VH-VL binders against o60147. Designs and how they scored, part 94

Target 1, 175 residues: o60147
Amino acid sequence: MLEKNKYLYIFRHIQTNQVLLSQGNVLKKTALFQLPYPLQKPVAPNGMRPAKLRKDHWVPLLKVEFPNESMFQSVFMQLLNYRKYRSVQPLTSDLLKLPIPVRRRKIMRQEVPNTIADLADILNKEKFPENSVRLQLSDKSDSEYADWPPSVQIDSEEIKLSRGFREKTTVDEAR

## First folded at step 3 (VH-VL)

Design s5 (framework fv_patecibart)
Fold by ESMFold2-Fast, scan of step 3:
Structure s5 (fold): chain C 175 residues (1-175), chain A 123 residues (1-123), chain B 107 residues (1-107)
Amino acid sequence: as target 1 above (175 residues)
Amino acid sequence: QVTLKESGPTLVKPTQTLTLTCTFSGFSLSTYGVGVAWIRQPPGKALEWLAHIDWDDDKRYYPALKNRLTITKDTSKNQVVLTMTNMDPVDTATYYCARIRGYYDSLGYFDYWGQGTLVTVSS
Amino acid sequence: EIVLTQSPDFQSVTPKEKVTITCRASQSIGSYIHWYQQKPDQYPKLLIKYASQSFSGVPSRFSGSGSGTDFTLTINSLEAEDAATYYCQQYDSLPLTFGQGTKVEIK
């Protein structure tokens, strides 16, 4: 009866375009474990501190609404598996020719297109009912990174960045 | 609903230039991570990649044929054109255009293909 | 250029049997291999990308595995409609290359 966790919230970093997946409309610091490349430099003399989540550096990319928690969990787990698969693959010979900072920037920039393509790939494999999954994007042109199945309905209204995924923007209350 | 279709002459004489046009729908070549490739297959033989062009107008050619191949795009018409000079009977093949995609700005797999057009080179 | 060698060249298989096709690369290519199906007088269709990821709409009986130099395409229960030539393709480096093909026929 309780329809908790039927929404997938996807955020992108304003500078790096790295992507974080969230089950809630506010990012938790544990989401940083999704990142293979740290966002901040070491701050302690005894070694690298865990990266701090700076919520002001992450903006909405897209929101996915599923009809139930079971469908949400299936898609969410598959997305995490796709991201893990990419993180452990060896780099192509062409990428290895690039200096490390250029290579990392190039890989990070690809996370938005790759995440959107992964989502569409997963939804195309599932036999969900027509128009049962609703997508709302911050920039509708990002939907062009993929071919969407009949189960997906793309909302004509874009997410307003000033409001995030909330009706009111209350970033300082999320601790 | 992504579609691609090849068009051009089906008969070419030795030494002539072949021009093939790929007309596509359901996607845009201005979209990041998307390209269109030309692949050929001689009768009873394996597939051979010839060239591709991507969203950023970056052009790649098979090295042994590079001096004979030119690939261009017209994003407003949803068309990609391949030109191959100095045709020879060994160039007789079915020519396909296909959409190419990949990881990390590296295009690599062909997810949708045209029906193919058989080009015969004979005198 | 990277050479891809497929094995076997030809296989005649009874319906419902398991089919295994192997592709070997002349150098390590990580997981940058893709598999295509081509039925007689038709265009190729993508089956598997990046060694193991099924393309949308592809029946679950098709699966891929492997990394480095040795890759396998498996059809776990052959159907009549699966009679085709199967090709592997790499993009670890340019030029893009295909295997010579494996022809699967129904007994």
Scores: ipSAE 0.081, ipTM 0.680, lowest interface PAE 6.1, mean pLDDT 83

Design s50 (framework fv_tocilizumab)
Fold by ESMFold2-Fast, scan of step 3:
Structure s50 (fold): chain C 175 residues (1-175), chain A 119 residues (1-119), chain B 107 residues (1-107)
Amino acid sequence: as target 1 above (175 residues)
Amino acid sequence: QVQLQESGPGLVRPSQTLSLTCTVSGYSISSGYYWSWVRQPPGRGLEWIGYIYHSGSTTYNPSLKSRVTMLRDTSKNQFSLRLSSVTAADTAVYYCARELIDYSWYDYWGQGSLVTVSS
Amino acid sequence: DIQMTQSPSSLSASVGDRVTITCRASQSISSYLNWYQQKPGKAPKLLIYAASSLQSGVPSRFSGSGSGTDFTFTISSLQPEDIATYYCQQSYSTPYTFGQGTKVEIK
């Protein structure tokens, strides 16, 4: 059994500013399926395979500590739903007039402010106790993308990541 | 496997509206990709008409955009092309195709439907 | 609009010959160029995407190269089943545009 998780990590790609969500300080290759725009050319015509995960290309954007696993699960699920909703919205006429590479770069660069705004919106809707949610940002200026509720305590402490190598045997394999 | 098939009238009179439907099997049109129409006049090259994003938004070739409408029917897993005020210059084989997001190439095509515009 | 100029418009070669087709864009399109094969009465078939990537299931005798404005498509050893018209396509910006096509015939 795994210990109950209370932490949400959000990572950004150093070149594209695309965002990945993780339930821990280690990115799994399957997280790449969250990306609407692949980081490299697709390996399959249907676009169903994720690109190779380059951990050195991802840096922590923020870390959220929740008081308990129930609050974590609620916020995490809502954030995934917000991201899914955004991915299926029609593109504006302004975006469609741009060359495809320019359009995609503009959309990808908005993922950081959009994700932060979505997180704040979810936390404002949830009525958590004052100072019960701890938000650590790698760059404190990113907090300016949103208005935060009284439940959120913001600090700019360094986000610590797990060291080591990926195990070849999955820990979620049945005994 | 993914398959696309065009259907619609093969003969349209001048000034009428050309209507074609693309039926997709093996993949949901709402799950991703751009869904495109490309035409080819007899003995000529290929001309892009437009695409519909999997969410329903559309982009049309400026040379045709005043006459083109594309729609999806997610319940039937279909997308359609309407081209108004047709002339003999619109006589062509019309293809529907699936366009991959990022790098934007067509991995699956319908068999093509010949539409002749004549009185 | 980005104009695609393809050359030659037609060619005749013998089985086993190396065939080269070129495509030029009126402005830089990076690597957003695809090559399609169209046999008489059939829909186009993707052979090469992103300028140089071979589509799965396509024979290795087909290859593509180039970036920016100048692109080349090569058949290293022409086979009888390669009789077709070949088209380049830019997908850098809408409207997407195709070259006029190169008809490949065997002597």
Scores: ipSAE 0.005, ipTM 0.486, lowest interface PAE 12.3, mean pLDDT 80

Design s51 (framework fv_tocilizumab)
Fold by ESMFold2-Fast, scan of step 3:
Structure s51 (fold): chain C 175 residues (1-175), chain A 120 residues (1-120), chain B 107 residues (1-107)
Amino acid sequence: as target 1 above (175 residues)
Amino acid sequence: QVQLQESGPGLVRPSQTLSLTCTVSGYSISSGYYWSWVRQPPGRGLEWIGYIYHSGSTTYNPSLKSRVTMLRDTSKNQFSLRLSSVTAADTAVYYCARAGEDWFYGMDVWGQGSLVTVSS
Amino acid sequence: DIQMTQSPSSLSASVGDRVTITCRASQSISSYLNWYQQKPGKAPKLLIYAASSLQSGVPSRFSGSGSGTDFTFTISSLQPEDIATYYCQQSYSTPYTFGQGTKVEIK
């Protein structure tokens, strides 16, 4: 019996600040489907493998520990829905004034604050038990992008950031 | 070529649990995609039941959520549907299907369908 | 839940005719809409995804258009093998929902 997923990992791209969500501590190629602007070509719809993933270009942004799989699944799916919603919204007049390359860079830079704000919004809506959700960040100042509910406990220890980071699991340590 | 095939009892008694298995060939169910179940009552339209993502995460139609469980067996490359407390309203052809991991959820590969009749 | 309504519920046309089916969502779904073909006794087949993208291996006489709440599916020149029920399906939000289907028959 394998333990079901109860950890959410969020990664950021070192150059573009684009964000990827992961159900595990290792980022998979399939996560590239989440990107509004492709990093490589071709990007695969339905049935194709996504373009090459360079894991050394992605670093952990934050890790969320949920008390059970049900809470994890609810929050993860809602975050995916928020990202989907954002991908189809019309551009604001302020963004339309910018040249296309500058516009895309600005949109990509907003993914970190937007994802953190979305996570906090979902957690505020769900009304989970006090201190039931543990949030650990690579940079604690990123927690300031949102107001967190009493269900969230922000870890005083930051994730030790390194390129190509892979957190060891209990199973990995037992091997 | 990827192929999906449903299997399981075609007759289930009221109040019992409907159990179906989808056997996948040509692709590993843990490598990608949403692995889905869709049903169709005789002479009616299609109803999405839910999916199990390649990671094992599940999402069910809220109308069925209290009765539905989806599981995967990666060693056999199978995923299954269990629907508890069945009634005559659950009589339908049950399809398993594969849906893309892009945001469009296009179901590009389907099993042939398995008719399940709920009757005493 | 997002309701999908198809029009018409059924139609009869001649070989070579242009056939148009419409699908309306109860709220905006952007381009998150797929079209399926289901022949009698068979599983559905994906024809169009993302409102307008033709699935690999599907004949070019099939096309889709639209965004937001109003979508159109067209068969430019109906063939005998196109006799089927056609379904739209939104993938904007779970639960994913289908239209009631449009039955296409030849005169």
Scores: ipSAE 0.000, ipTM 0.507, lowest interface PAE 13.0, mean pLDDT 81

Design s52 (framework fv_tocilizumab)
Fold by ESMFold2-Fast, scan of step 3:
Structure s52 (fold): chain C 175 residues (1-175), chain A 119 residues (1-119), chain B 107 residues (1-107)
Amino acid sequence: as target 1 above (175 residues)
Amino acid sequence: QVQLQESGPGLVRPSQTLSLTCTVSGYSISSGYYWSWVRQPPGRGLEWIGYIYHSGSTTYNPSLKSRVTMLRDTSKNQFSLRLSSVTAADTAVYYCARYDLEGWSFDLWGQGSLVTVSS
Amino acid sequence: DIQMTQSPSSLSASVGDRVTITCRASQSISSYLNWYQQKPGKAPKLLIYAASSLQSGVPSRFSGSGSGTDFTFTISSLQPEDIATYYCQQSYSTPYTFGQGTKVEIK
């Protein structure tokens, strides 16, 4: 069953801190296209779909409830575009001084604060009604990465996931 | 499973409005995706016209924006294109297509409808 | 607007040959590039998305690579049914733009 498109779920990878956006409480394999750095060795033949998605490695970062689908779509599209534009930015000289593995770890760790800041920036630019957007965070301290507009109500309620969310999409039994 | 089919007049007079409809079967246009129009003049390349989200929000190619209107009819599972003030340069095969944000691609296309602009 | 330039504009090759088409963007588009096949009198068909991801149902002889501004599309072993015009398309920003196309024919 699909929720009608007024909920945005954002997930965080437990090891890398990389972020995935989803228009529901279920992650699709195609969401891996959002990642600038692969989670595993690129051993799959060229032309195959993105690498295996292990749902047990992703935890909810936040959930946003919009009053209607139009508002959801506008924010979702803009967040995806912010991620696209970040992927083409030149690296700073400080980052270029670091060995590639260290550099990538630092960049990946920034995805959570960057995504939260991007979400707040988008919501500050939109003229949504007061208290019309409900934001639920797994860790309340993550709200401190940005200043939120009057349209946002921050909620401390736990984020509920479907029973199917933690089903392993693909996994090696020898793990 | 999902199919797109264009329909509308194949001949339009200069200065009039070109009107085409895309009928979608096997998927509700209200359930997702951007529903798009792309055209191809005979013997030439592809030009994106615009798309409409299932909520009714539209984005148009700036080169055509002043002349383009896209609408949806959810009761008939259709979306439409209107292009005003047409000239011979608007003669093209017009395709409707589905745009998928997860793949960032036009993953499904109608068969195309030739529209000739002639006096 | 982002301009997409394909090379070559046309090519002729034998069955079983490796065919390569290139596409260049006027600015960096990361991996937001798609490849389409258009057979005579037919609508375009998506073959590759996200520069290198094979669309479901598309034969494995088709592949894509590249990032930034330079992209390559390859047919590892050309078949008669591959006679078509191939288009690249950037999905980085609206308006979405296509290359001028590469016509592939068999000798």
Scores: ipSAE 0.040, ipTM 0.651, lowest interface PAE 5.8, mean pLDDT 81

Design s6 (framework fv_patecibart)
Fold by ESMFold2-Fast, scan of step 3:
Structure s6 (fold): chain C 175 residues (1-175), chain A 122 residues (1-122), chain B 107 residues (1-107)
Amino acid sequence: as target 1 above (175 residues)
Amino acid sequence: QVTLKESGPTLVKPTQTLTLTCTFSGFSLSTYGVGVAWIRQPPGKALEWLAHIDWDDDKRYYPALKNRLTITKDTSKNQVVLTMTNMDPVDTATYYCAHLRYYESGSYFDYWGQGTLVTVSS
Amino acid sequence: EIVLTQSPDFQSVTPKEKVTITCRASQSIGSYIHWYQQKPDQYPKLLIKYASQSFSGVPSRFSGSGSGTDFTLTINSLEAEDAATYYCQQYDSLPLTFGQGTKVEIK
């Protein structure tokens, strides 16, 4: 009870495939600032405001259980840095040839494979104990986006719609 | 574990058509962000990308060879087939198929087959 | 098409020395480059992706750096098993292209 495992909750948008990271099992509206746009959004007449968070539009993608808070913080910060690095890279010449709506849709669709690949890359570089990091996915085929190190164990059970991330996972895992 | 293996004739006469098959396991070519590419290497020379096909049947070919190349997939058999017409001795090379993983708007070849040497001579 | 030029074409290196291989692109490609290792009579293996990210199972002595037009693959302390030809590859635009290769041998 004094020591607790840290969890990283990863959500995806049901239509756009965009990804949000959360330190808690409930998304906060400030998470929307994680949606970097490769291209700057047009300024609307009413000014730029963060879009209102529609919690029903975000579904679980992946839950990561770390053995301690220090490992969680290291991986979480590195993952945010990878996402930021990705967002400032110049677009490839092939993407620049696409119409803006097609280009944007293609970039957004890549957030799920990119996030999973980034997570795996970070975990491969960190030398964690065997089977110390537990992954639970909504769709196990998403694990195919990356090669996982021996430190990772993938849960045989998928996250189902009815389960979501609204449970107090620390209570469940203390049992 | 991802594995790929090339198969086809090892000897081809000039002007004939080459057909190579890549048989793979450990992934599905219906999975978003996955493709299979063909890359060749003439003896003692550099690697040359020829073509790839991805999960949504999007096909890309090396421009200078486009009129000679056809790439197809059979997702149910876990196979990708490359056809190259009008073979010439200069096409003598080891032909590889490779797993394409899409990431950050690009792709990389993470796993390769063992390669098959195709010699073009009369 | 983007032309990748590697240097040197060949180098013979004593074990445990540092090896540096460069790859120059004919135009800016951001960080859209990968590095492959090909041992004699074997298929290529991915070493470094996206200029600086190590592929799984690759020893820590291998590292990549660079952006724009100039990229470097470094082997910090050469081991006998590292005798191979190394290729850079860009993915900024089609056609995908490889460098001409750098052959590294021991001795």
Scores: ipSAE 0.006, ipTM 0.556, lowest interface PAE 10.4, mean pLDDT 83

Design s7 (framework fv_patecibart)
Fold by OpenDDE, second read of step 4:
Structure s7 (fold): chain C 175 residues (1-175), chain A 122 residues (1-122), chain B 107 residues (1-107)
Amino acid sequence: as target 1 above (175 residues)
Amino acid sequence: QVTLKESGPTLVKPTQTLTLTCTFSGFSLSTYGVGVAWIRQPPGKALEWLAHIDWDDDKRYYPALKNRLTITKDTSKNQVVLTMTNMDPVDTATYYCARVRFYDTTGYLDYWGQGTLVTVSS
Amino acid sequence: EIVLTQSPDFQSVTPKEKVTITCRASQSIGSYIHWYQQKPDQYPKLLIKYASQSFSGVPSRFSGSGSGTDFTLTINSLEAEDAATYYCQQYDSLPLTFGQGTKVEIK
């Protein structure tokens, strides 16, 4: 029985560059749980979890296509673990020397490239078959944020930006 | 496969300037979170970080040697160059270049060159 | 600068024994410590990153632990090929600094 392809979508916030992972091409409210709880009543621009999902504030960053569920799940879970790990790590002394707003901005600015780097690292470790994973980026230049293993085939075409979702494809509709 | 290789003179006279080149493959210095560092090790002694340069051309130096060190990169050639002025016999060491993997505001050295022994002598 | 002090400086151990190397930082550095192995006449190789994460290709007998100021590299069962000098290195803040090294020899 041929397994169905699985897709990972990564979105970024247009202002904060925060990153959300999605199993579908449309963001769900539950995706917000990936963001840290606010200590005070905050909004997304403060780099915290917003109370509501504003889909129009999120744009697709990349799409990853996996040939089967197992590969998808493995990578997806590892990405979450990487994020979790970062969130619980103590701040470096250098960061602690910075004012809190500056510190937060600096950290947030790195979420997108860090996520891409994480993905590449995970894929490098997994040693999947050559060209078994397809990567499509909203900006091809983002591929330069990491060294990709042979298992990754970078699509020559960029994904179209669509706030809060990706346009449905025949493959996506079959999911 | 990631590889790095140091090249340059192995003998330098006191007061002269040392120029070392790190040529690497398997990665690019245009890649986010990637850099190249220079580390030296005097014979029988511990490792000492000298400098590093990252993908964004940010340069950092060991403070005590900052005025003597210059690090530059040529991304197109996959090369990083370290210059060290006013060499002294105390600077005799094996000089390594290594790839730095930056993660957030920290990092580690995951791949190293074989090193090149530089002797400073009259 | 952050000073890393390793202990011991030297130890001779019998194969299959457990080896423990400690690294103490002069100030808290969270988990931003890395361990390297350098065999004689070779370049250093990364073993453990961020206190406890094994680098690719590193045998499972190597492990790291610790946080704050006290860190440990453990070789669960020493192999002959593990004879080397081990270094801890921090990147909590600049400048990057290394421990003085711990030389492990095989009896």
Scores: ipSAE 0.015, ipTM 0.643, lowest interface PAE 7.0, mean pLDDT 88
Fold by ESMFold2-Fast, scan of step 3:
Structure s7 (fold): chain C 175 residues (1-175), chain A 122 residues (1-122), chain B 107 residues (1-107)
Amino acid sequence: as target 1 above (175 residues)
Amino acid sequence: QVTLKESGPTLVKPTQTLTLTCTFSGFSLSTYGVGVAWIRQPPGKALEWLAHIDWDDDKRYYPALKNRLTITKDTSKNQVVLTMTNMDPVDTATYYCARVRFYDTTGYLDYWGQGTLVTVSS
Amino acid sequence: EIVLTQSPDFQSVTPKEKVTITCRASQSIGSYIHWYQQKPDQYPKLLIKYASQSFSGVPSRFSGSGSGTDFTLTINSLEAEDAATYYCQQYDSLPLTFGQGTKVEIK
C-alpha cells in the first residue's frame, strides 16, 4: 500500500537562520520548542518564553522525500536527537570567550549548516538504496555543507520561495 | 571523492624556510564551515597541530610557533600553503594537511593527506 | 593548553577480545573530542567525532563514550586489521591537542 508522511520539511528563519523541522508543509506553533534560544529577549534571568510563531518569518530551506514512512520517521527522529544533544552540550571554551550577543548570533547562524551536515551524516550511516532519497533545496549551494551518500539525489529544481511548500493554488483547487 | 596531497621539499637545511603546499579536490574553501589544517608528527611521536585556515580566511596558529608560521589559501587553485621559517633538526617530521569541518568555534578533521616527510639536517 | 592523557600506552590483545582505550583531559571539554586510527606508516583516519558519533564507513565494532574529562574508545571484538595506534584529540579550545597515542597489537 501507499505510505503517508514520507516528506520532511525544513524551514529557516529569514533573519537568524534558526532551523525548524516539520512533518507537514505548514509550521505549527509547537515547532518553536525546538529552539534553544528564543527569537525575542527572555522574560527573566534563567527563564525564557517561546517567541510567537510568525509564519511569514520562516521560509523553506529544503524538502526531503523518502521512499516510505518508516525511513522518514527514522531520519526525522535522529535529526531531533542531534538537535537535542547539541542544545544541552556545554559551549566550547572558545565560544564562552565571546560576548553573549555575538555568541548567540554564531550559534543561530550555524543551525543551517549544522542541520544539513546532520542530515547527511544520518543518511551516510543508514545506507539507503541508491537514489532513493530526494532533496529539493531553496538554494542549491546549501548542498555544499555536506558530503552526500549515493542514496541521495539532489533535485535540479529549487524550491520557489513565493510558493513555499504549497503544491496547489486556490485556483487549482476550484478546477 | 575528497582528496588532499602535500608537496614540497623533503630535505631542508637548518635556518632555511620550509614551504609546503596542500592541493585538494572534492570540495571548495569558499564553502561555509570548511577549512584546511596542517598537522605534523615527528618520527615515533604524537600528532601536533600547527595551523588552520577557514572559508572566511580566518587564520589560527599554534601559539608557541606563530612567529614562524604563515598559512595562506588560493581558492581558485584549491591550494593551501604553509610556510615555516628558521627550520631546526627538531622540526623533522611527517607533515599532513587535513580538511576541517567547522561547527561554530569547534570542528573535526575528516580527511587527511598522505603526509610528506621533511628531514632537517645539514 | 588542554593536555590529553591516554591509557594504556600499549596493549597486546587476542583476536575477538574487547579493547578499551581511555583519554583523560586536564579540564572539562564537554563532548569536543575525536578519535583517530593510524596504522604504521599511514595517515590518520577519523573514527569517532564528538565523543560518540561514528564517522562514515567506520565498522560498528568501534564506539566512543564519555563527557567532561573522561572518554573511552571501545573496540568490542578486535579484528586483525585493527592493529594501529589510536589518538584522541580535542577541539574545545585552541590550540588543538592530541593524546600521546595508544598502540594496539594482535597477539
Scores: ipSAE 0.368, ipTM 0.777, lowest interface PAE 3.1, mean pLDDT 85

